# Ledger of designs, part 17: VH-VL binders against Uncharacterized protein B0228.1

Target 1, 207 residues: Uncharacterized protein B0228.1, of Caenorhabditis elegans (q09220)
Amino acid sequence: AVVTPSIENHKMENASVTISKVPISHRPRGFTAGSDSKKLAVQRFKLLISDFLSDAQLSKSIDVAAVGMHKGKSMDDILDDVYTRLRRTLSTKQISELAKAQKGLVEDLDEKSAKLVKARVKRMIVYSFDPAAEQIHKYATRPSMAFALIAETINERFVGSVKDLIRDVLTPKEYDIFRKHYHPHIFKLDNIGNNTEAVRTTTHETF
Short names: E, the ipSAE of ESMFold2; O, the ipSAE of ESMFold2 at other seeds; V2, 0.75 times the mean of E and O plus 0.25 times the DockQ between their complexes.

## First folded at step 6 (VH-VL; framework fv_utomilumab)

Design c6 (from a1 with heavy chain K50R; at its last look DockQ between E and O 0.47; V2 from the best seeds 0.00; counts 0 for: pae O 3.1 > 2)
Fold by ESMFold2, look of step 6:
Structure c6 (fold): chain C 207 residues (1-207), chain A 120 residues (1-120), chain B 108 residues (1-108)
Amino acid sequence: as target 1 above (207 residues)
Amino acid sequence: EVQLVQSGAEVKKPGESLRISCKGSGYSFTSYWISWVRQMPGKGLEWMGRIYPSDSYTNYSPSFQGQVTISADKSISTAYLQWSSLKASDTAMYYCAHTEYDFLTGYDYWGQGTLVTVSS
Amino acid sequence: SYELTQPPSVSVSPGQTASITCSGDKLGDEYAHWYQQKPGQSPVLVIYQDSERPSGIPERFSGSNSGNTATLTISGTQAMDEADYYCQAWDSSLEYVVFGGGTKLTVL
C-alpha cells in the first residue's frame, strides 16, 4: 500500500465528481494471511448498494465485473454481464422490493418520466465508472490484480462523488421522488459524512 | 483449438531430479494461468500451484510450497513442473490445466496427464 | 485454507436422480465448478459458475450453490454417468484453487 485513505473531520462537502489516478505499486500488497482484496472491494460497493444485495451476490458480481474491467469492456457491457448472471439469484423479496420502488416512481411521475429518471441515473453511474474501469484495465497486469485496483479506485470518496452526481443530474423534484422510493434500502444516496464525523485525509505515508 | 500436450511418462529412482512439461497451443499462452494438479493412485485431485506465463508470477498450495518449482518458457509456450529430489511418495499422475480467470471460470482444458513412477 | 467436503460415494438406480453435495465455509461467496473423471481419463468440466453447462454436456446435469453448499444433480442417471465427481472453488483470501475430496457415483 502506498496511500492510506482517510476522510477529514468536516461538515458535509458540496457535491462533486472526482476520478483520480490510482497509485499502483510494482509491489502490490504481498500475500499475507488475512489479506483479501476482494472482501475490500465488496465493502466498497456496499457504500452504494447497502445490504440490498447479499455478500454472496456482491462477491460473485464483482468477479464478473473484474473480468470485464481486465478485458477493457465498457461499463455498459460490464453491467449487462453482471445483470445477466445476478438476475438468476434474486429472491422473491428482492424482486418485490424492486417492483414496489418502480411502481412508486411511476405513480409519482408519469411512466415516460420515470423511465427517463432511471436512465439518467444509470447513465451517470456508467459515465462515472467508465474512466475508473479504463484505469483498472491499463494497470491490471494479471486478472487477480483487478480486485486490489477496484478497491483502490472505487474508494469512499469516489462513491460519495457518484452519489453527489446522481443528485445533481436530476431536478430537485425528480431527486426527491427517486430518493423516496429507492433510498435507503436499494441505494444509499446520502454521503457518508451526513451523520458521522470523518477523520483528516492523507494522501501519502512513510514506509 | 485449445490444446495442452504434456511430456511422456517417467520412471525414476528416489533422489533423482525431474522436470515435466506442458505445451499449450491454440490460444494466447501468456494470457492464461497454467495450473498443476496431482492425483496420487486411487486418490482425488490436488491443486499444486499455478503460473502466469506473461510475468512468471507463481503461487503454490501450502502443501506443495517448497516441494516443487513451477516455471514457464513463453517463447515456446511451455510450462514446467520440477522436483530437485524425487521421493517414492511423488508417484502420481500429474495434470496441467488452464484457465483465464481462476475466480470465475473452471478448467475446461486439461493435458492428458504425465505418469511419474518413483520406485526404490 | 478451507476444505471442500463431499460424500465419498453416492449410489443410484438407473433413471433415478443423483445428488452430490460440496460444502465449505467460504463456498457461498465463490463460484463452484464440477468435474467428471472416468478411469484412465482427464477430468472433464460438467458444470461451471454454479449452474452453467459447457457445450456438449447433457441437460440432465444441473448445478446450484446455496448457502455454503453446492450441489451437482444428475437426473435420469445412466450407466455411463458412473465416474468420480469433484467440486472446485477459488479461495479469494489465499488466491488459490481448492478441490473437493471427490465422490464416486455408482449406478446399479
Scores: ipSAE 0.550, ipTM 0.804, lowest interface PAE 2.4, mean pLDDT 84
Fold by ESMFold2 at other seeds, look of step 6:
Formats: sequence, C-alpha cells, structure tokens
Structure c6 (fold): chain C 207 residues (1-207), chain A 120 residues (1-120), chain B 108 residues (1-108)
Amino acid sequence: as target 1 above (207 residues)
Amino acid sequence: EVQLVQSGAEVKKPGESLRISCKGSGYSFTSYWISWVRQMPGKGLEWMGRIYPSDSYTNYSPSFQGQVTISADKSISTAYLQWSSLKASDTAMYYCAHTEYDFLTGYDYWGQGTLVTVSS
Amino acid sequence: SYELTQPPSVSVSPGQTASITCSGDKLGDEYAHWYQQKPGQSPVLVIYQDSERPSGIPERFSGSNSGNTATLTISGTQAMDEADYYCQAWDSSLEYVVFGGGTKLTVL
C-alpha cells in the first residue's frame, strides 16, 4: 500500500554533494503538442519508470496529473489525487505484489526503517518533479498542452537524473534492499543501457 | 451560480447565414471550454467543436470542420456558432455546454438550447 | 478515432436495477461520462470520471468502465428515471469528444 508522508519544512542540504535542479527544458523530439502526446507519455512511462500499471490505469492517471499541473497544484497534491482514483482500480494481483514488496522491505530492514525509506523515495520524486510541474503550469497555455509537456519531461535524461537522486538519498544498504523488492516490476531503478552489474556512485545523505 | 443562456429560436431558409450565441455567467469565462452540441429531431447528441476563450483556440469534429465557425467575445462572456450558408439538414437543436477539462470532468452545465429550423 | 455504441432501449420494472452499456474501442483508456436527458430538457450530467456522482445525483446512480465497456447502473429504478441516457468520452488521438447514440430507459 502506498503511504503519503507528511510534508516537512526541511530541504535536503549537503555540504559534500552538489544537487542541482533536474532540468525540464529539452528540445522537443518526435512529437507535436496535441499529437497523441498522452499515448507517448504512457509509452515513455512504461519504458523508463514502471510497467506495473496497465495502459488504462496510466492513461487515466496522466489525465489527473495533467489537470493538476495545469492548475498549478503541488506534486504532493497531484500524487494524492492520482492515488485516490487509482487505488480503487488496483487488481488483486497488483495489491498482492505491493504487499509482497512491503513485506520483503520490512523483513530486510524493520517496519520503521521501511516506512522511512519509502517516504524518502517519495519525497525525492516530489522534489524532483515539482519544478517540472511548475514549468508545465507556466507554459501549458491550454489544458491539452500539458500532455505534450509531460511526454517531453519523461525522457531518459530527466528520469535518469531522478533515479540517481533516489540512489543518493538512500544509504547503499537501503538502496540495495529497496531495489531487491521493488525493481524492476514495481519501479524501474536502472537506466536504459546500464550494465546489470554496474557500480553505483554513493553519496552522503544530508543531516 | 453558473449559467449558460442561449439566443432564441431561428427560422431560416437554405443559403442564409446565421449566428447563434451562448452567454456564460457565474464562472471565469476565459478558463473554461465552451462546446457546441447538435441534436437533430429525434436523434442523439453530436459534438461539433469547442473553443477556449482565453486564446480563441478552436477545434472541430471532423464531421463539422469547415461547416461552421465557433468563436467567442470574452469582453461580453459570449460564445458563438455560425453558418455562412445554411442547409435544410442543419435543422436541429443546438446546445452549448462548458467544462474546465473535457477529457476529465465532462460537461457539468448546459445552455437551454437554440432550435434552428431551415426550410423553404 | 472510435464510435460509442449503446443499446437503443432498456426496459425495467420499478424497483429493479437498470444497466445501460456503452462500448468503444479503447474506451477503457478514457474516462466515461453519462448524461440524462428528459423530453424537452437539456442533458444533465449524472456520472463523470467513470463512477463519480455530481452533487445532487442520487446514490442509486453508479458507473463503471472496464474492458472497453462503460456501464451506467441505476438501482431501485423509479418512474422519474425514465429518460434518454448518453455516454461520452474523449478521443485522445484527435482531441475531440464522442457521444454514444443514446439509450431510452423505460420504467414499466
């Protein structure tokens, strides 16, 4: 089950690691605004992020996200809106798979640590996507343009940067355990073209 | 209170021009799509097209592309549906409807309809 | 680009459950909305986003969308529910709206 943690006032600060905003701006490639951009966003999401959700679940989730971004909602609120609708559509198989992943995470850590790991991953996703959502709000002059901007945002470079930040916000042990139980079916943590045995760069977490 | 008020019934001959109106009130007119929907006598609802009044962006159903013009005057919160040359087959009830996001929310408010009769 | 197919009519007895279907290629990928239209009146939204009720719509109205078929369900059907019902969805590839052909609900 997905848990929504409380929003903290603390920003991630690190004296030994420079973390820059994940850039949203790339030249559009291979699509035009309104040219079935939602289908492209679904395909890119499944390729780069997760194939856990069905096409129907993703298509409807992107609808909700596009509205939230066009309205200027925070990424936290957008994810809550998506989850509220999505949870009613989860299959018994999907629920079982999420429960197995959570059980494994708790077994290899403990219940408190497992909750904190999931909260940190969610916070990093929110932190990374908030600036992208702000840009979509600013530049989607019509609601339908949000689809094109979402599809443009979901690219190898941007998603890869978010995955790198997730790895960096967790200890190597926490990351390996999270990956063991969630990757690749629930959440893809490797980048396209990565070696399966590639060494991950580790960083210190903020205080 | 959200309200869409349409212009009155029209009786026309083939070849004549016509513009009917839909005046919105009680909401931010420029931030909502206005759509036009045709209903022929005894038939179902047919989506004709829409306008986003903030920037006048329009798009049409393929069946109505080039057959009608959708426009808006945001200074008086009014959308229009216009024919340059009416046909007898244009005889129908015409509704306007509004929505913030038609891919998500559906049309929550409708005008009362404008009956257009085109006959010799 | 797709069409939404509804049965032309559905008949039920008072108190029974009525089900009105709406089928379309890839309809399961889009939100379905439902409208009630009584004679001489404008359509009224009764279900949106597959299953949500607008304020003022009785709980006996419910909806679902699965397997490219959306269904409007009216439990405990009453004589005042007799009307035409239309489904509506979005065509994301062409960015326009599609209505179903309509279903006349008769309460005998």
Scores: ipSAE 0.472, ipTM 0.780, lowest interface PAE 3.1, mean pLDDT 84
ESMFold2 (binder alone), look of step 6: mean pLDDT 90; pTM 0.932

## First folded at step 7 (VH-VL; framework fv_utomilumab)

Design d1 (from c5 with heavy chain K50Y; at its last look DockQ between E and O 0.44; V2 from the best seeds 0.61)
Fold by ESMFold2 at other seeds, look of step 7:
Structure d1 (fold): chain C 207 residues (1-207), chain A 120 residues (1-120), chain B 108 residues (1-108)
Amino acid sequence: as target 1 above (207 residues)
Amino acid sequence: EVQLVQSGAEVKKPGESLRISCKGSGYSFTSYWISWVRQMPGKGLEWMGYIYPSDSYTNYSPSFQGQVTISADKSISTAYLQWSSLKASDTAMYYCAHTEYDFLTGYDYWGQGTLVTVSS
Amino acid sequence: SYELTQPPSVSVSPGQTASITCSGDKLGDEYAHWYQQKPGQSPVLVIYQDSERPSGIPERFSGSNSGNTATLTISGTQAMDEADYYCQAWDSSSEYVVFGGGTKLTVL
């Protein structure tokens, strides 16, 4: 059975989906952990989502995503565009790690179930980020405005809600197996709520 | 066919004002960044600044901040580079170039260049 | 912002492979683009997004960007490839466009 989260989910109402109304050349005091919106997005991605990719790979992936969001492409298409370019830059080690994770997932489930698990994970990511992408398309008068909006979207609360959705749309067995092969190296599945002070102490508020 | 057509060569004296133009055709003018690039005789390419005509957002190289003004007229698909007071050191070739996404795509079309000569 | 450094000149024999480098502190984090400029002409984009070739550019042109160094490679170099070559990137912190100083390629 297909498990779909309610569109009425409170998690979709976080501040990240409303930040597009603020001029992106000016940022609130609490977002000054770095002088560069794209660099901020990279560091937050590595902290909250995955440190599997290099800074260079992430920075260029964010470029592709920003263009797609500005054009009004679906998040599903944006992720495909990102991966198409990213796969050409993966190291032999990264390719091997992805292959091991996929093989393990197939061995512990089966090929059909492994494909379904990965599709559901991708679907939750798409569902969660589509509203932010639509706001960027509506409000960003130029593509570079997307960097600040992307960085603000990648926050502890929002990313935590995406991780909760992923847990909820998988059976306990599917989740445990997915976690075994992907967490934490490829995809961080634990929320960093236990580590919120680390984020605050590295950002230092300034005006 | 995408084209950028620049205004003709200029011979000016120090202290005079000048505005040169870059007219785009064959594309949606407001959806592309326009950069101005200086090339002094025998030298390399120097980025001066750009404009995004959709919202008139401009940014200038520190070397040219306060030295020139970049603007655009969307109604006639034209970008401008302007000096209020030329110097002999402004003698150079000036190119306009466009790109759809300044952080993702390179400058795929260039104007033919405008030679500006500033001498007594 | 950061500077992009290119060698002032590179010489190659016809038919050989020419390599032109472009180095910057954080260049690996940005897409690099390359332009060819022949005497009396406007620059022409020959490589974009590190390694992509525009339509009409010969297959002997290729590019890479690794370790904060981008490289333009011309295999089977021909006399017609003699030109000035410039790398270019975008600086995300300043939103500036950055050009390298240029490399004169000589084919003898």
Scores: ipSAE 0.684, ipTM 0.858, lowest interface PAE 1.6, mean pLDDT 85
Fold by ESMFold2, look of step 7:
Structure d1 (fold): chain C 207 residues (1-207), chain A 120 residues (1-120), chain B 108 residues (1-108)
Amino acid sequence: as target 1 above (207 residues)
Amino acid sequence: EVQLVQSGAEVKKPGESLRISCKGSGYSFTSYWISWVRQMPGKGLEWMGYIYPSDSYTNYSPSFQGQVTISADKSISTAYLQWSSLKASDTAMYYCAHTEYDFLTGYDYWGQGTLVTVSS
Amino acid sequence: SYELTQPPSVSVSPGQTASITCSGDKLGDEYAHWYQQKPGQSPVLVIYQDSERPSGIPERFSGSNSGNTATLTISGTQAMDEADYYCQAWDSSSEYVVFGGGTKLTVL
């Protein structure tokens, strides 16, 4: 019999298809138009997380992240790889905005506390995304399958949970100061649902 | 030492079938995309399609869909480009090239090319 | 899939800087790669990921990609740089590989 796929390929493909909540991992040629998972990931990132980066910057950052996840790199290493390439493309305005946010954080807290705040925020991001990275490494037979899983991971419920974790690991003062300098342009810290977010931010500011 | 070695030049008549090969060595064959690229005499590079040998995933340029078949035999680290019925317009140089990540890395190694001449 | 447009030819004097452009509607969202092809030879990768230089490629080769235009720059151009140059990118919507039409660099 003429069998081009290996038994290992069939097992991996069957495993990825068996999980109903796993994104479709194979795209028939006739459905590639309008099925751009990387574009969807960019759009969701801008809607839920940050519109600080351009489409081009995000698209290339997602490329680097997808490769790292496929290779099984830690999220810390993946974020370092992304930053190394991304910084070459930051505009003077973007660099100035990041510097201003950091300076404000240091002025309103102190140098040690500002470092700890940023480290804790990064730690929560790493902790939250590690399971998705592990799934991509285990199940993606091709690197571009990572785009669909990245887009699926960036949803309101998941991103909302990450934002809640960030609030939980900071004191109320640390959170208010971080929010003051980073929200909403650098990081979106409010969830979609204005009544809920307005109540939380209003009560916190009155303390 | 990564190497892609292609099969030798071919002289064919219209209507004949042909399969040319590209054998990889010095790397993990199943972990790299293999593209086939046509270069007509005096013309530029044209992407024909690729295969990811790990799972046999293929994709074709619209200009070549249905015109050729791309396949691979993992057991001998070899990719193939095949015509069921050659035309005179298929006269060209054909390259194979590989890349680790199709959306990120460039084609860092190329075969030496296979000249296919189709004439009546 | 989108097309990548290159000028058909570029001429420079030895020691001058050559610039070869590659334009496409979605190119700013993708990494651009560049290949050098001399007569009778296979293409050779000279720039990848917009601006990275493979081992063994002279430092006079550099690249950029901004505003849907990628640019290959050769400073201090030498006679040995005379060749055809192709840009290449990936199209995320179709998962196609796209080559530019090529640019003949003449050093005279």
Scores: ipSAE 0.659, ipTM 0.848, lowest interface PAE 1.7, mean pLDDT 85
ESMFold2 (binder alone), look of step 7: mean pLDDT 91; pTM 0.941

Design d2 (from c5 with heavy chain K50I; at its last look DockQ between E and O 0.51; V2 from the best seeds 0.66)
Fold by ESMFold2, look of step 7:
Structure d2 (fold): chain C 207 residues (1-207), chain A 120 residues (1-120), chain B 108 residues (1-108)
Amino acid sequence: as target 1 above (207 residues)
Amino acid sequence: EVQLVQSGAEVKKPGESLRISCKGSGYSFTSYWISWVRQMPGKGLEWMGIIYPSDSYTNYSPSFQGQVTISADKSISTAYLQWSSLKASDTAMYYCAHTEYDFLTGYDYWGQGTLVTVSS
Amino acid sequence: SYELTQPPSVSVSPGQTASITCSGDKLGDEYAHWYQQKPGQSPVLVIYQDSERPSGIPERFSGSNSGNTATLTISGTQAMDEADYYCQAWDSSSEYVVFGGGTKLTVL
């Protein structure tokens, strides 16, 4: 029950590099699907954050999160609520994969350091999403409006910022070890379509 | 004590109008959805539509869109189901039921039902 | 477009386990709820959010939702459990409330 909630919102697999390179023009499915904002939120989560969880697991996790946000709960409480429901649905394979990642983290660090690394990752997720949750509470007059706001929040720029914060709160060694055991299988830690870095590298800034 | 109390049974002729009511008490009326559900004699439950009384947002089953009107008066904690012209095929039991979150929570309280009989 | 299919009837002997299914396209993506209705009575919620039991509902009632099929399970079935049972979920595409067609449980 002490397992960090960072796993509940992340997936490991990336379906397409093309999706990563052109995120804005990629929404033809969301556009053609009409007003199904929950399905869009699931699709964006899998693309940007993690495909470790199934569509069903994500859809129900988003339901729980939407209720918490509409009620004005803190992100800490929302993540706890999501995890409480989600953990009942994890497959034997998912449980063993999470245990293997935790074991590797503890072996390469130590138990205390592994706990601290996961706690800092969780804190950055909470810190980043708290303002969005408060905005959803303020503006979602009906509960189902939260789905559209959640889908809008899960975008390449915002998620990329969260990933950058996670990198910044860990030492380089801690980050490399966390990444070794969690990326990309459980949590996508690299930004999709990091062409900005490639442009900076190839575009010499010296004049 | 949460209660949904519906108006009494109705006997009507085809072509007549009718409005039945569902009065909620013991909870925050404006924070809960109310659905109307039809049950024809010997048949199953059919969702007709739903209202969120806080802002009067409604959504209707395609089978009932344009056939009935769902409304609410939050000053008296009452939801309504209304026909402008009844048909014999409207003969059924009608339930109201409430839920806090339409996508998540079940309908935990139901009205006692209103029997509507429409016959020539 | 979202339909919930239930068997029209299920028969079970007293003391045995009854299993009532509810299937729908992408039902696994939504929480399923179950209602019991006895003749002349309003429906009563017996399972919500796939597997949660409201206060006052006996422990012999349980539920699951996996692979687009939700299942209501009644262990140690008693004569008083004889009733119609309905599943219900929400359709995110239309924002409709969806009920299954109902299952008559007979305890022989």
Scores: ipSAE 0.684, ipTM 0.863, lowest interface PAE 1.6, mean pLDDT 85
Fold by ESMFold2 at other seeds, look of step 7:
Structure d2 (fold): chain C 207 residues (1-207), chain A 120 residues (1-120), chain B 108 residues (1-108)
Amino acid sequence: as target 1 above (207 residues)
Amino acid sequence: EVQLVQSGAEVKKPGESLRISCKGSGYSFTSYWISWVRQMPGKGLEWMGIIYPSDSYTNYSPSFQGQVTISADKSISTAYLQWSSLKASDTAMYYCAHTEYDFLTGYDYWGQGTLVTVSS
Amino acid sequence: SYELTQPPSVSVSPGQTASITCSGDKLGDEYAHWYQQKPGQSPVLVIYQDSERPSGIPERFSGSNSGNTATLTISGTQAMDEADYYCQAWDSSSEYVVFGGGTKLTVL
């Protein structure tokens, strides 16, 4: 039997909750041509979100996402488009690892609760990226500007805020079980450097 | 029906200026990239440069930077390739081609080509 | 310095499978596209996004991209497939469009 993994394919809606918007830069301030913004987006994704996918898989997934954002597609549709292409490139090991994580989540929760957990996580990701996707659609005057805006969005502060939202929409038990099966190999859930932000902010470059 | 119609063949002398055109129809001109591609007699395809008419962004192959000018007139859905001083080595077929997303979709429509002959 | 290398020529018998390769540093990170050009004609897109076939292109054309080598495959090759074939990709570091040197497919 083939096990078809995907966190993105669960469409169950989460319960209502009041969530503050993650602060995002309003629009680009004139990015320079010739910067390798796509490579930067890949590197930041691997550092902050997940190194489960290869550079090639990420680079092509970002291409698909950039097009969807430039066209003004919803984030749900963009993620579906990315998954549809990405699944053809997953190795047997990657497929097995996703299936194991899904099975573990179901075993430690029931099937209904596992679906709800995944739906809530996906919903927080979608809500967090929707404002950036809207800005890309409205302000990217050419398609490749989407890469710069994606790379700008994937930063320590933004990703940290998304991880905090994920923790907030799950019970402690649900979070611990989700983390047990997905962190860190599929989804990095720990934040980097939260306690050093104030120090960084007050440090001035002296030359 | 998407079409790219290029200006007619040109016979020129070295040192003369020339501007050739590529008129797009059947699609939203400002939403597609236009590349110019040179093909010397019996040789392969050489990318010369690209324009995104929406904001007039251009990028040139290093081999052609400073040798040609790529521009567009959005009001008539036309892209241009221009030389200020032709050389005999500019004798070639020149194509325009369009793509919606230069990093993703490939060049799905090509002009018929403009033959430029430069001889004394 | 991102170049796409193709063999200058490939020969096949009618009905056999032709394979044309295109290799480049980091090509696996980009979508590869393929064009057919017959004498006196403009290029025609035959494969895009590594493996997708535009409407109107026969099913015997297929493509792949793995290990920084893209491959155009023509199964059941016909005399009408005799043409020059070019691969093409995008270079994210420079935003250049890159074409391979071309491969002459001969159907003997």
Scores: ipSAE 0.741, ipTM 0.880, lowest interface PAE 1.2, mean pLDDT 86
ESMFold2 (binder alone), look of step 7: mean pLDDT 92; pTM 0.943

Design d3 (from c5 with heavy chain K50E; at its last look DockQ between E and O 0.04; V2 from the best seeds 0.00; counts 0 for: pae O 8.5 > 2, placed apart)
Fold by ESMFold2 at other seeds, look of step 7:
Structure d3 (fold): chain C 207 residues (1-207), chain A 120 residues (1-120), chain B 108 residues (1-108)
Amino acid sequence: as target 1 above (207 residues)
Amino acid sequence: EVQLVQSGAEVKKPGESLRISCKGSGYSFTSYWISWVRQMPGKGLEWMGEIYPSDSYTNYSPSFQGQVTISADKSISTAYLQWSSLKASDTAMYYCAHTEYDFLTGYDYWGQGTLVTVSS
Amino acid sequence: SYELTQPPSVSVSPGQTASITCSGDKLGDEYAHWYQQKPGQSPVLVIYQDSERPSGIPERFSGSNSGNTATLTISGTQAMDEADYYCQAWDSSSEYVVFGGGTKLTVL
């Protein structure tokens, strides 16, 4: 009943998301600003999260994630850490919107199925980021390298692959219901009309 | 080169308002948190709060919430610290500080400090 | 409330090893950073991320963070190292930055 993708068949592995080829170098204190890996990482995360989170919320969330990856924490623990800290900064409007989405998911699926759907989505995020997190832990000698590696990982192709995997591990009914309540305001899933031109234009202008 | 240049020393009376400034250059001003740190005469460093200039999101130490206003003007790469009504106990050195990567690298860059004297 | 506790003072003779501690209930979950401040000057970062040394800081400065206690160590202490030293951490649960109370290092 449950489809479990194998690691050998994971489509995200390619030259643009494989960080083992990229030289890892230490940037000394006092190097010139203007190579802003942090700003790029924030912009790259918006390819997945849309505008639901503010730049400040994303910046702090990325900091939590970068610390966890650098220290070698599991992606499950990292995502839990990010959510726990992020929840404390959400506005009442953001909290209400998340609660409405969760309530709708439960009403359309039931409590057990809604929990399983969210667990499967989380699992795909884990699979997608695990290789990058391991490279960051092993090879990034400074947090700034973690931001650069995160930004390289989260490109248009990677985001597209994550969205495809989410569709593949949910039934069509589960996916339609999840999308109905979370897309596009909370997650950008790009399932309506498959408008590749609009997505390409927005992503292009972000870069 | 990253540089933080603060406004000059101030001598004020209790009850007056004041705004001091911190101008950043040599980096992407809107993409990094900037903090204000107080040091009373003969005392240690106290974190007052921070701002993310891109969207002006602020976070204050509980000790300073409601006592000061932190703001920024992105168009001139400048952060501000403001009092609506100064007290004699506000006499201190005030630093702005920036980190290359927020909390991960500590505060690499500090302004020269602004001495604020509030005398009765 | 989260606090970082430092000894008020530490005294060493030139050439000795100085150790300055910084303790906090949550410090093991966060990075510790260390600043040197001489009279009339802005603070200078001497150690970040527990044990990393910025460019231009002498090798005699080192740091560690274990068991909710961070330690700044100065080997072969010189007269020019006489200063106030502050630890600092970020409390990620509250989003507050916290400085320790400071330690006056005296080289006699």
Scores: ipSAE 0.012, ipTM 0.567, lowest interface PAE 8.5, mean pLDDT 79
Fold by ESMFold2, look of step 7:
Structure d3 (fold): chain C 207 residues (1-207), chain A 120 residues (1-120), chain B 108 residues (1-108)
Amino acid sequence: as target 1 above (207 residues)
Amino acid sequence: EVQLVQSGAEVKKPGESLRISCKGSGYSFTSYWISWVRQMPGKGLEWMGEIYPSDSYTNYSPSFQGQVTISADKSISTAYLQWSSLKASDTAMYYCAHTEYDFLTGYDYWGQGTLVTVSS
Amino acid sequence: SYELTQPPSVSVSPGQTASITCSGDKLGDEYAHWYQQKPGQSPVLVIYQDSERPSGIPERFSGSNSGNTATLTISGTQAMDEADYYCQAWDSSSEYVVFGGGTKLTVL
C-alpha cells in the first residue's frame, strides 16, 4: 500500500483547470532558449509533488506513464507499470529512507492503521488522476503529445486539490503523523495555494 | 509476422529524382513510427527522420531537413523517402525501421535496406 | 542536438566479457537501446529500454544505463557476436532520435 512517487497527470478540463493549447509543433517551450515538455513535467513534479527521485528516475517514470495514458490504461495499471520499472532503479539510500518513513508511521500509528493510511492516500491519487488520464488518452493523438498534456496537468491548482483530498480522507492525527514521516522529502504535502481560488480568466503554460 | 519490405536497389545519376518505399505488414501501420536511417559505405547509422502515419506528422534530423521528403500512404501501409535531386554523396544504404514509441521503445523491426547508387 | 559517443572498436577473446559504452550529455534521462549489425545485414535490436532483452536474444547480452553512460555487456563472447554495435536514444528537447557512432566488436 505504499504510495510511490507519482508522475501521473491528467488533462484537467473537468477538474476546474483550463488547459492551454497543446504544442502540436513539438518544439521546446521557452522564452528564447526554448524548453521541452518532458523536462517541464519533471520540473513541475519536483516543485509540486516530490523531489525524492532523481531526474533520470522521474524522466523514465514519466515515459512509462505517458505510454499508459496514451493507451488508455487505468491509473492503477499505470502506477503498477511505473513502480515495476522504477523499483529496480532505487538506490540503497532511497530504499532505506522509505523504510525509515514506514517504520516511523508504524511506530506512531500501529501496523494496521499505517497500512490503511497509505492505502487511502494511494486511492485518492488514483481517484484524482484517473479522469485526467482518460482525457490525455482522448487528446494525445500522437504519443509524444502526452508530455505537454502531462506538464500542463501538473499545476498548483490540481496538485493542491489532490493534497487537500488526502488531508480530508485522514483524521487530523493520521495526517499529522503521515506528514511528519513523509513530508517534504518523499511527498510534498504543503499547498502553495488552495483549491478554491485557482480559477482565472486565462490559465497559461509555465516553464 | 511483422515485416517491413523495401523497394529494390536503385542506380541513378546526379540530378535525378527518386522515391523509395517501405511497406509494413503484420501490425497496425498507423500506430507505429516509421523512421528512415542512412548508412553510407563503411559508415555508421544516421537517423534521417520519422513519420507518424496516423496524422502524417513528420520530424526530420537537422542534417536532412530540406534534403529529403518523408511521406506515407496509409491505404497501402507504405512509407516513402524521396529526393528531388540526387547527389553522388547520397550513395548509401537506406533502411526503414518502426517503433511504437520513439521516446521509449527501440526499433523492433527493420526493412532489408535499399541500396541507392548515384554516379556520373 | 546532442551526440552519443561510442569507442570505435573493442576486442575480446572468445569466452571473455565484452563491454561497449555509449555516452551522452543527458543519456541517463532517456532509455538507451542497442543494435547489432553484421556485414550485409540489417540492424537487429539486442537490448531495449536500457536492460531489456528481446525474445530470441541470448542471455549473455545485457545492458545498463547510469551516470549518462549506457553499457552493452556480452558475457561468454562467441565468434558469432563479432559485429558492429550501435546505441540509440531519444532527445526530448529536439524530439529527435540519435544513434551512436558505432563500435566494431572483434572476437579473437
Scores: ipSAE 0.668, ipTM 0.855, lowest interface PAE 1.6, mean pLDDT 85
ESMFold2 (binder alone), look of step 7: mean pLDDT 92; pTM 0.944

